# Ledger of designs, part 21: VH-VL binders against Sensor protein CitS (citS)

Target 1, 196 residues: Sensor protein CitS (citS), of Halalkalibacterium halodurans (q9rc53r339to534)
Amino acid sequence: AQTHEFSNKLNTISGFLQLGKIDEAVDFIQKERKIQQEWIHFFIERVNDPTVSAVLLGKISQAQELGIDVDIDPSSQLLTPLQERQQELLVTMIGNLLENAFDALLASGIENKKIYISFTDMGDDFIFEVEDNGPGIPPQLMESIFEEGFSTKEGTHRGFGLALVKKAVHELGGAIFLEEGELGGACFVLTIPKHE
Short names: E, the ipSAE of ESMFold2; O, the ipSAE of ESMFold2 at other seeds; V2, 0.75 times the mean of E and O plus 0.25 times the DockQ between their complexes.

## First folded at step 10 (VH-VL; framework fv_spartalizumab)

Design j5 (from g5 with light chain T100Y; at its last look DockQ between E and O 0.87; V2 from the best seeds 0.78)
Fold by ESMFold2, look of step 10:
Structure j5 (fold): chain C 196 residues (1-196), chain A 121 residues (1-121), chain B 113 residues (1-113)
Amino acid sequence: as target 1 above (196 residues)
Amino acid sequence: EVQLVQSGAEVKKPGESLRISCKGSGGTFSSYWMHWVRQATGQGLEWMGNIIPYFGTANFDEKFKNRVTITADKSTSTAYMELSSLRSEDTAVYYCARGRKYSGLYLFDYWGQGTTVTVSS
Amino acid sequence: EIVLTQSPATLSLSPGERATLSCKSSQSVLYSSNNKNYLTWYQQKPGQAPRLLIYWASTRESGVPSRFSGSGSGTDFTFTISSLEAEDAATYYCQQYYDYPPTFGQGTKVEIK
């Protein structure tokens, strides 16, 4: 499996130990356990799908290693069972939206990098939101950012992530909207009908 | 500055339906939750439901037992709330309010002026 | 759902006095993941809609005078007006937005003698 996040954490612990900073190594390990436990409690209570929970937990861990603060709105819930295809495509969409936010923040000069996530399932639709405090998306690029192969940076990737999100949401009969968010960056909001 | 303007006061009889509009100006509301909150005479505030205008899908508190319908017209920045099968206990001031995102989905930063509804026979 | 209990029901004070209002939550509204309390305070003057004053228990909304403040954590919260002015006569509501559905306290009416 892809475990380079664990390798980075092991390198940090090893560095503290090699410098004789045992207390710092212990504090780092204890902080990581506490953070994981708090998120696990949230997902046990608010999300009934273990696959979606695992993806979100993995992305939260990745964000922490990248120096990105992630907030999930505490009122978020996903308690309605997902159909198998909904689960598969939702995982793809969440992953790609978060990777897009990571890329935008890492390429920016924005300090105190933040991502905000919310999701609700109280009505006839699942509603998901991913917002960052990055530079946002210029209006002239709004349509093209969802096209296959779109890239704003030469040679680093093919820009397939947002195209996959748009294709996935359309297959589920939903829609996606991009607007400037409260944090001043990009805010992607998607809806998926629960039925048909 | 963001402003929310609601339709005027109404007097209704039990069993009738109520429909209140809330028009936003001075900002965009397409992806923000627009909420409905009511305040009965001598009682506190009660959340009723919300909508994201761009998608047109709504949520509501189960306490209203399918009596509430919430819609929006994104082209006019207007949200609507309909409450059916009215009873005297529905006498209240009805507010629309805008929710935030990062600060909280149910943090209400802008409020309409309120619509007074009296249900009596 | 989370029940908020405000006290006192009515508070009658003279201009310049310090007003202290209580809001108690039936369960914690402290979100451990970001260490914020999801509690707000609104002011509602007669004939007007509520106005947001404080969010995250202690963060003052832009344009709100500094005499208004909030404090507390978990289940016990306090709203303070450090020196009452005549225009502060209003009913003050706390609201939690930690969990669905959002809920409000019943209000504390502040009267100026």
Scores: ipSAE 0.771, ipTM 0.888, lowest interface PAE 0.9, mean pLDDT 87
Fold by ESMFold2 at other seeds, look of step 10:
Structure j5 (fold): chain C 196 residues (1-196), chain A 121 residues (1-121), chain B 113 residues (1-113)
Amino acid sequence: as target 1 above (196 residues)
Amino acid sequence: EVQLVQSGAEVKKPGESLRISCKGSGGTFSSYWMHWVRQATGQGLEWMGNIIPYFGTANFDEKFKNRVTITADKSTSTAYMELSSLRSEDTAVYYCARGRKYSGLYLFDYWGQGTTVTVSS
Amino acid sequence: EIVLTQSPATLSLSPGERATLSCKSSQSVLYSSNNKNYLTWYQQKPGQAPRLLIYWASTRESGVPSRFSGSGSGTDFTFTISSLEAEDAATYYCQQYYDYPPTFGQGTKVEIK
């Protein structure tokens, strides 16, 4: 979430009040509160890790500022406790996948920007999916998007976030796959074994 | 055009096992959930479980989890369902179906033709 | 798990008549985050697999004739065939896909007199 978006919302409310448009101000506040409350209720019921919940809530807020509609499959759940390293790396992977989706959508001319998320822990693995309706990944790049650039030293750069995701998922003994999604954009699917 | 083609009809005795294949073609398959749904003659539909073929990880309805095994061959886009310790109430048509993603994980947009399984003494 | 109850069990009508089918859910299938109802309608003709007709309660699947429609929200849903044709003789199932496990109604058989 950007600090300027919060300031913009306060300015909008203040503007309505200064013009004597109290009903419009109340409607605006209720809409913002309703969206926030509904996501909080979803995460309370479906996600038993407060750090993962916080990252997802933060990214949803950021997406709203950017004009991106985020949808999480209603059957999603993450109730199995995460080990400390799993939590740390999963937060990093979720963040990088969503930032990649934001960047792709913002660079596009697509009017109705969408991101779809699903996750489950019902089997022996944690499974996460992130899809956008952006331009997708050209077929010739699908094998190489996870590679580091021409760097000879360890380090992360903005252009190498997907390489970090691949390293993180493999450290946890999992795998990641990229396909064109239902929305016509990129769909990343990753698995992480629960480690017994 | 997505197509799901299942293996042929089977006749089994109680206590035996069955194994049904479902081969997908004509679309994205490897990372989509492939579901198994059965229907006893003249009755409703019952979800049994699913798999993502690329990863091989499967989920099951609790009533089947000790008898059902779901596997996949990611190179051939083929899923397999095995049901052990068969009983007469397992007589049904067994379907595979592809789930969507954005529209809904359990929204079944393409179905196999069905495999009739008869379990008789 | 979410139970779906369909009514009537059987509906016998003449060609050109309007068919109205009901599906009631034991719990809401309205997802307030996107304001969509996660309920679908399938058609199943004898000896065939189910065919997806309607999803999100009211969205017609591509290639489905406009005489098929769905409506409702939360727990109460209807499916309508505006002018019955002979080929519409089938059993129609509602299904929720809001939560695990997905569940189906028991079906409404539509017969042509």
Scores: ipSAE 0.745, ipTM 0.870, lowest interface PAE 1.1, mean pLDDT 86
ESMFold2 (binder alone), look of step 10: mean pLDDT 90; pTM 0.927

Design j6 (from g5 with heavy chain T57K; at its last look DockQ between E and O 0.93; V2 from the best seeds 0.83)
Fold by ESMFold2 at other seeds, look of step 10:
Structure j6 (fold): chain C 196 residues (1-196), chain A 121 residues (1-121), chain B 113 residues (1-113)
Amino acid sequence: as target 1 above (196 residues)
Amino acid sequence: EVQLVQSGAEVKKPGESLRISCKGSGGTFSSYWMHWVRQATGQGLEWMGNIIPYFGKANFDEKFKNRVTITADKSTSTAYMELSSLRSEDTAVYYCARGRKYSGLYLFDYWGQGTTVTVSS
Amino acid sequence: EIVLTQSPATLSLSPGERATLSCKSSQSVLYSSNNKNYLTWYQQKPGQAPRLLIYWASTRESGVPSRFSGSGSGTDFTFTISSLEAEDAATYYCQQYYDTPPTFGQGTKVEIK
């Protein structure tokens, strides 16, 4: 997973250089260095799984390119080893939840776009939260958003990715719910038992 | 406005268990972490554990995990903390508190009024 | 676990005076990812639950009078009451929420003469 993400970044830098866009290449490198500087201590201390770390770092980089500010609660931790299937499905769930948050924020007129993430493995379950400060989900639609192909208007992708999230969490014996978050947008919370 | 109302004071003997309720009202309850913090007479505050009520999934400080049970009933917006094998050192005021999300999971913005528990023979 | 040490243990001051309280952390509570200090200050009046005053070291909670303020970064934090009022008699606690378990300082008791 790190080889894939690293190759993407090398391709971007090479593309800028091949086009003679030195300032753009330098800017890209400085943004990636800044992200690593800000996050390296957190991931070394709080997340033992390299694949989950790579997905989160990749999404943080993507969010920055989209003008979206991402916070991960500093008390978050994922130190318990993941089984291979748990890791595979967790990566899918994290990716889809964040992509749906990106889509909702980009379709909105909201200034200072934000995403908040927290997770813990302190108890018997892995628990993850993803919240945005976007428009949220109308209460009448909250169950429908997990159905395949669901769309609320201009081609939101929340319905497709969220159906995959619901399927993945249930395969692992967990659960997911949605509520209005502290930031006024959607807040997704999911649980996954550590032992199945 | 969020309010947290706790059950009344208790007097216990060593070896017994205590069980304290914390009922929330005036806001979203089920998705916020509810925390338990105790304060021995004339001493500082000590975090014991928390729960996310919607799922009933709890976490505990290592010091208490063998003696503390934390549960919730999302339909009544009530969290419960039970502490077993009581000792005189467990004499304290016990608080429930709500954690925030964005500002910090362990930032406690609303507190119950406290439940005084005395453990004596 | 992160240890917070408050000083002084007790302050006795007259109304209108400035109170200055210190909180020292055994480890930095500055989160490099967002450049915020995960430290809060609570007020606890006799017989009452703690009340949140300051979070992120210097951000005043809504409805808290402007005479209360916080400053500092990393491991060294200060809480100030610019002009003491009689109702400010209380014990003040700092708390870190950077790491688990969350921990509190031992408190500074402020007495108004």
Scores: ipSAE 0.809, ipTM 0.908, lowest interface PAE 0.8, mean pLDDT 89
Fold by ESMFold2, look of step 10:
Structure j6 (fold): chain C 196 residues (1-196), chain A 121 residues (1-121), chain B 113 residues (1-113)
Amino acid sequence: as target 1 above (196 residues)
Amino acid sequence: EVQLVQSGAEVKKPGESLRISCKGSGGTFSSYWMHWVRQATGQGLEWMGNIIPYFGKANFDEKFKNRVTITADKSTSTAYMELSSLRSEDTAVYYCARGRKYSGLYLFDYWGQGTTVTVSS
Amino acid sequence: EIVLTQSPATLSLSPGERATLSCKSSQSVLYSSNNKNYLTWYQQKPGQAPRLLIYWASTRESGVPSRFSGSGSGTDFTFTISSLEAEDAATYYCQQYYDTPPTFGQGTKVEIK
């Protein structure tokens, strides 16, 4: 259901107004309307799961506030029903992958911050990709980034989100891979079997 | 330089199967989608399916899903396409092609040289 | 699935002339979220694989000569070779990658007289 997300948006607007931050409230409302108009047809046609749709829209809104441009490949689709546990863990994985991308981009100082998302369910697996145009991950660190508590002096100190992603994907019988992407940053690819 | 090299031409009879290899070199192979596209003589190009080689997970166009098997060996950077129960209308040149990511998953930036397959009785 | 119709089927021109090829899509391939057209142009010379020339309708692939260009939006697209050279004799295909399955036009054969 979307009642929780709608309530959070109303609370945000109310908070701005109660603090006398009228320009911020107006800006928030305008951004939310713009995002809905740009994305409504994609989500109606391509994503049957309302919880996944809400998470993606919420992250798109967050990215806009951070000055990050988010694209989802137009050929993406998630039309196969998710089991309850698949939905719960997929939402967690999507959220953590996107937060990792936000952190990397914010730390990077690049001007044109971008995130690219794709997903498909045409075969026996759900497959998701998240790519940013940030600094990427040095090859020598690529195996260790999924360990709990991982941190570098160049990166953020979040450290635990990617370990949660790896644990979640393995619980679902899937896998995750990291590579340098077309945008020059990190590209995470994960798979989840539809049936175990 | 990314390069895709396919196995050689084949002549088949109806009811047989074919198996074509596509070996990548000179770039990233494992997480990019590898696609199979065929072209019958004097006709257009037709997408058959793809695979993400690192995981060995494939997708298929609905019309081929019961006859096509797509696999990959990431250790040798090689993708394979097998088409079973061949018919004379399967006579075509078969290509492997690499898709992009940000620019589009079905934007094919590198192509193999093609494998000519003739199915005749 | 999205059908692409190319015209003309064959175009026979002299060296140095301008070639203009049309591709019409049965559905829009303009993506509202990023305002890009998911249409590409390939060149296929006899006995060779297709070569990517143009993507996003008008973006030239790296290493492609500037005489090749693309334009259009939504359902109507144009590919232009500003001054034909002998090596441009080929069949040119448009392809949409907006929706699955990706689909190709039937091709326009460009011949040099």
Scores: ipSAE 0.787, ipTM 0.894, lowest interface PAE 0.8, mean pLDDT 88
ESMFold2 (binder alone), look of step 10: mean pLDDT 91; pTM 0.933

## First folded at step 11 (VH-VL; framework fv_spartalizumab)

Design k1 (from g5 with heavy chain K101R; at its last look DockQ between E and O 0.85; V2 from the best seeds 0.80)
Fold by ESMFold2 at other seeds, look of step 11:
Structure k1 (fold): chain C 196 residues (1-196), chain A 121 residues (1-121), chain B 113 residues (1-113)
Amino acid sequence: as target 1 above (196 residues)
Amino acid sequence: EVQLVQSGAEVKKPGESLRISCKGSGGTFSSYWMHWVRQATGQGLEWMGNIIPYFGTANFDEKFKNRVTITADKSTSTAYMELSSLRSEDTAVYYCARGRRYSGLYLFDYWGQGTTVTVSS
Amino acid sequence: EIVLTQSPATLSLSPGERATLSCKSSQSVLYSSNNKNYLTWYQQKPGQAPRLLIYWASTRESGVPSRFSGSGSGTDFTFTISSLEAEDAATYYCQQYYDTPPTFGQGTKVEIK
């Protein structure tokens, strides 16, 4: 699955070349490069922290390989310097929230897989949001998903990721909540005070 | 059905302060960004700031940062905007509005009825 | 800060006529990553709050009559009422939500003769 989207792109390019459609192959390659450049430019403009930028860009690339469409709200920004511990824990939290969304979407069979991300540092806190269009989380399970070892029938891995997110956010003096999002799936929102 | 109900009209003198409430009902209040937008008579709309009530974290447009305080009480589903050191140019109708998420954080889908504020000497 | 300029300031039309409103942005509001224009249109009737009609430049909000439509991309946007009805008398505002602060045009007043 991880190399499926990459293989499809190579097959498309190969198909154009085998049919003698050189201009179409070139146009396809240029379009794919433009998309990657546009994300890089977005992060250069909107995110000062290179580690957070690298994690987000890596997760966007992973999502593309999994057939998951990622939107980041264009008003998002993270320009305030992070303390070393904030950076370490934030990348862990972002990574685990996105992996949770990937797992939920892949297990669901939903055809048009979508993730929405937003973040801001305009006020006194850093705030991050991650929403998917998956099946969501039943209200009865909303507290237990943060427990160490939690897993559902649709999950195949030990449920350590969300417990780590809750521990990390609380270590930084922040908070997290979960709600049904606009897309009908899970929406996680966390905050981290800029200073303790 | 989401509904936002604001406090009533006020008449103020220059130098005084103003505090407007916005009470939400018919949906989840604490998890959405609540925005404050004002409109002087016959003029366009101007964004002032917002808050996410669950966390109590507020943001302000730069031109209001030293005069605007935005707070919320999630237990009563109420947001508040306070504007200090009032001037006659602050005469306007003040709105609270709810932002969306995927469709846009600054896409305002539900609006309060507005609070008319007159600042005159 | 992104400035939105609307034209004309006022339209006076008869019922059944087509209303065409313009909104020009000082900077592009096209988000290339998803190919969406972060531009909305609101209707504000006298004594009322604004009502969301169109978002993403051309997507009609639920419950909005099909006679309302939006088009355009980048910096140039158009809002159309295909067959004007008496209840459409209002001021119409465009708003960008591409960048902070969100900003509004100065409005176009539509009057029914």
Scores: ipSAE 0.786, ipTM 0.896, lowest interface PAE 0.9, mean pLDDT 88
Fold by ESMFold2, look of step 11:
Structure k1 (fold): chain C 196 residues (1-196), chain A 121 residues (1-121), chain B 113 residues (1-113)
Amino acid sequence: as target 1 above (196 residues)
Amino acid sequence: EVQLVQSGAEVKKPGESLRISCKGSGGTFSSYWMHWVRQATGQGLEWMGNIIPYFGTANFDEKFKNRVTITADKSTSTAYMELSSLRSEDTAVYYCARGRRYSGLYLFDYWGQGTTVTVSS
Amino acid sequence: EIVLTQSPATLSLSPGERATLSCKSSQSVLYSSNNKNYLTWYQQKPGQAPRLLIYWASTRESGVPSRFSGSGSGTDFTFTISSLEAEDAATYYCQQYYDTPPTFGQGTKVEIK
């Protein structure tokens, strides 16, 4: 799914150009450029890891195409260097948490779709939070959502995303919880110790 | 009906330590950031640090990092703040407060009643 | 860290009058990504804990009377009580939550004559 995000934008630009709609192609490029510049400035200041930055930028762009408003708490920071395995697994966890939020919001009837992200490395742990304003998780299902194959939707790939997140967190010696967020949807919070 | 209840007032001498508790009720507080903020008599408010009780993970303002310890007991929804090597300038009312998420991690929507601490020789 | 400066230090006004309080920030607290100002106003009555009134500079907290309002952007903010009531006697603090550590203004004491 992620391998096609940039290709879809290129196809849109190409489509406009092939139809002779040069002004529309230019407008599309300018809009994408401005939004990316605002977030790039944020990530240059607050995130020292280019791989994590790239994943978050990619997901923000995907959210915009889906009509989902993304906020990152302005106090967020990730300035402590990540070990190679931490980076690899964190990227996977962030990606899966955001994809689950996208899926929940797209299946909902909620008009003003929102995702909230925060992260910090101020203390001895890395902490990440992802919240949506979707339907949330019924209390009776909260233990089940991390099991392999679990899904309230028909999609087959969704049933492995949260199980993979739980495995990744535990491999890094961390933990994860799920609760109802301020926005009324699901709020996932994970911790990863900086050192083994 | 969210409530934060703190331990009672203390009188201390310079060089001693203090320990204040903050118990949450009327909601799920163990998963929220719980903050400590102090106010010297007749002066402004100063953030000291926070904790997310579910994990026991704490953060501190650099000014207090070597003197403050923040802990929690998730089973009782109680956070604790300890401040060591007390000085006269540590005389203040100490508050615990709950932070939000979407509206802001450092937006304090519920406050404890405060714990008055006097440090004098 | 971001310094907040409030003025005046004290206001003494009669019931029904309009109170206007200023808060100036040493750095902008406007977050360009969502166009929100991360500036909050609290009320602290004598002997009590602070109470959240306004966040995002102008958004009223649930249950806060409409006579309380906030405005401004970037570095300059105003808090207004449109028609003072006796219960409004308190000290009012602005606070930024744009960056760590969160910081507070020194307060404006509002007295009812």
Scores: ipSAE 0.784, ipTM 0.892, lowest interface PAE 0.9, mean pLDDT 88
ESMFold2 (binder alone), look of step 11: mean pLDDT 91; pTM 0.930

Design k2 (from g5 with heavy chain Y102W; at its last look DockQ between E and O 0.85; V2 from the best seeds 0.76)
Fold by ESMFold2, look of step 11:
Structure k2 (fold): chain C 196 residues (1-196), chain A 121 residues (1-121), chain B 113 residues (1-113)
Amino acid sequence: as target 1 above (196 residues)
Amino acid sequence: EVQLVQSGAEVKKPGESLRISCKGSGGTFSSYWMHWVRQATGQGLEWMGNIIPYFGTANFDEKFKNRVTITADKSTSTAYMELSSLRSEDTAVYYCARGRKWSGLYLFDYWGQGTTVTVSS
Amino acid sequence: EIVLTQSPATLSLSPGERATLSCKSSQSVLYSSNNKNYLTWYQQKPGQAPRLLIYWASTRESGVPSRFSGSGSGTDFTFTISSLEAEDAATYYCQQYYDTPPTFGQGTKVEIK
């Protein structure tokens, strides 16, 4: 996903250069470098897992291209080493939750699209939170969205539904729940025990 | 309207333990970080720790972690803080507070009324 | 742990005067990723819990009168009450929420003469 996004940015730079727009190419490079440096500094300080860092940085870059403003709470930290299976399932769950937020926001008529992320490992669990300011999920559906598509998702071989996220978190001995966010959108919170 | 209601004032002796409750109403509390902050009479504020009640996971400031226990009962929207081995220096008003999400997890937007605790012989 | 130092300790002023309070942080609380300062101001009247007034250093909480404002960046912050009213007699605290543990300044007591 990172390689695809990087290639798109190179194409943009190449396009400016081929049109003879040198100042625009330089400005684009400087803007991208500043954005990446700011987030790289955060991830070096707060996240010890390079795979999780790469996934989050890739999703932040994708959000920027989609016009979605992503904010990660500065107190977030993931400093405790992840077991290999924890890492695999966590990056899948983070990716799925963010893609669902992107889809919900892009399908909405809302301007000023926003996503809020927080995570911590200060206690005995890893805790992750993803909230958007989109249309949310009707209260009547909040429990059922994790149950649907379980067999259908496996039949598609891609399995990126919320039922897959719940199955993955359960495999790690954790839990997930959904509530209405502070701005009316969806708020997903999950926890994973550090040791099993 | 979101409200946090704490248990009443207490008078304790050195060496005893203290347990304060904080009941939330007017909103969903199980997924919010609930924080404990204390204030000695005429002094500033100190963060003690927090909990996210749905999961029961608690965090503590280093200076309190061996004396403080924070728990929650998500079915009653109630958080609890226990402080053991009380000293006269623990005389304070103890507050619970709700952390926000979007503008910061440690931004306290709602506060309980406070529980005055006096530790004296 | 980030230490916040407030000055002055006490400020005694007449109604209608401008109050200016300082909060200095031992480390920057500017989050470069979103360009926001994670610094808040609370008002605490005697016998009451703190009340959130300002967050992100300069953003007023809903329902807070416009005479209250905050400014500054990085390590140096200012809280201003543009025209003091009698009800503004209180102790004011800054707090950082950039890093754990969150920490508070020692407070500035504002008295009305």
Scores: ipSAE 0.698, ipTM 0.854, lowest interface PAE 1.1, mean pLDDT 86
Fold by ESMFold2 at other seeds, look of step 11:
Structure k2 (fold): chain C 196 residues (1-196), chain A 121 residues (1-121), chain B 113 residues (1-113)
Amino acid sequence: as target 1 above (196 residues)
Amino acid sequence: EVQLVQSGAEVKKPGESLRISCKGSGGTFSSYWMHWVRQATGQGLEWMGNIIPYFGTANFDEKFKNRVTITADKSTSTAYMELSSLRSEDTAVYYCARGRKWSGLYLFDYWGQGTTVTVSS
Amino acid sequence: EIVLTQSPATLSLSPGERATLSCKSSQSVLYSSNNKNYLTWYQQKPGQAPRLLIYWASTRESGVPSRFSGSGSGTDFTFTISSLEAEDAATYYCQQYYDTPPTFGQGTKVEIK
């Protein structure tokens, strides 16, 4: 999927050049580089884990190609070193929560697709939040969406990875919470104790 | 309509502890960060810490880490702040406030009415 | 820690006049990733809690009268009341929410003559 996205960007640049639209090609290249540089600077300053940074940067790039606006709260920080298993499972959880949000937004047909992310390690736990402005989850389903059979049954990508997230967070001794978001979408909040 | 209602004014002696409640209504409570901010008479505002009520996990400004405890009861939509080993400098109005999400976690969109605490020396 | 400095300390004006308040930040509060300034203005009347007026430096909160506005970027910010009304007598605080801990300016007291 990342290889196709890169090829699409190269094709866009080539198209502008072949049509003699040099200024448009330059503008496209400058926008892509500036966006990546701005996020790289954020992650260097606020996230000490290179693997978590790489996953988030990759998901931000994917969101841009999908027309999804991602906002990370500027006060977010992950400066406390992660244990190896915490890093492995956190990467899995972040990736699956964001893919779930992408799938829900793409299926919704709304025009202004948004995802909000925040995280902190200021206290004794790592805390992560992912919220979208999609259709949300009906109240009667809010606990059952984490069940393995539920994910494949709904015919949406929302449930495919959520069972993996619940398994991962429980392995780390943490918990996950789902609530209706500010904009009517899904709000996932998870906590992981810093010490097993 | 989101509303935050705090417990009433207190008069304390140095060395005692205070405990202030903040009850939320009219909106989602469990997933929003609830913050505590104080204001000494005629002085500026000072952030003390926060809590996300569902997990009961709290964060504290470094200045207060050893004296402040923040808890919550999600079933009653109530947050609590306790400040121990009181000093005359702790005389202030104490506010609870709700943080937003999309425009910023430390953007305080709703405030309690404030709890006046006097520490008599 | 980001320090906010407000000026003037007190502003005494007549109804209908324009009030202009300054807030200067020791560090930029411009978030490069979304190009928004994480600066807020609050109004606090005597004996009351602060009221949110402006966020993102220039975005008016819902229900706030249009005579209140904010501008500026990076480290220098301005809050304006275009035509002062008697009910606007209050102390106004800027606050940054870019970094932890969130911090407030010392306030500007606006008085009606």
Scores: ipSAE 0.764, ipTM 0.884, lowest interface PAE 1.0, mean pLDDT 87
ESMFold2 (binder alone), look of step 11: mean pLDDT 90; pTM 0.928

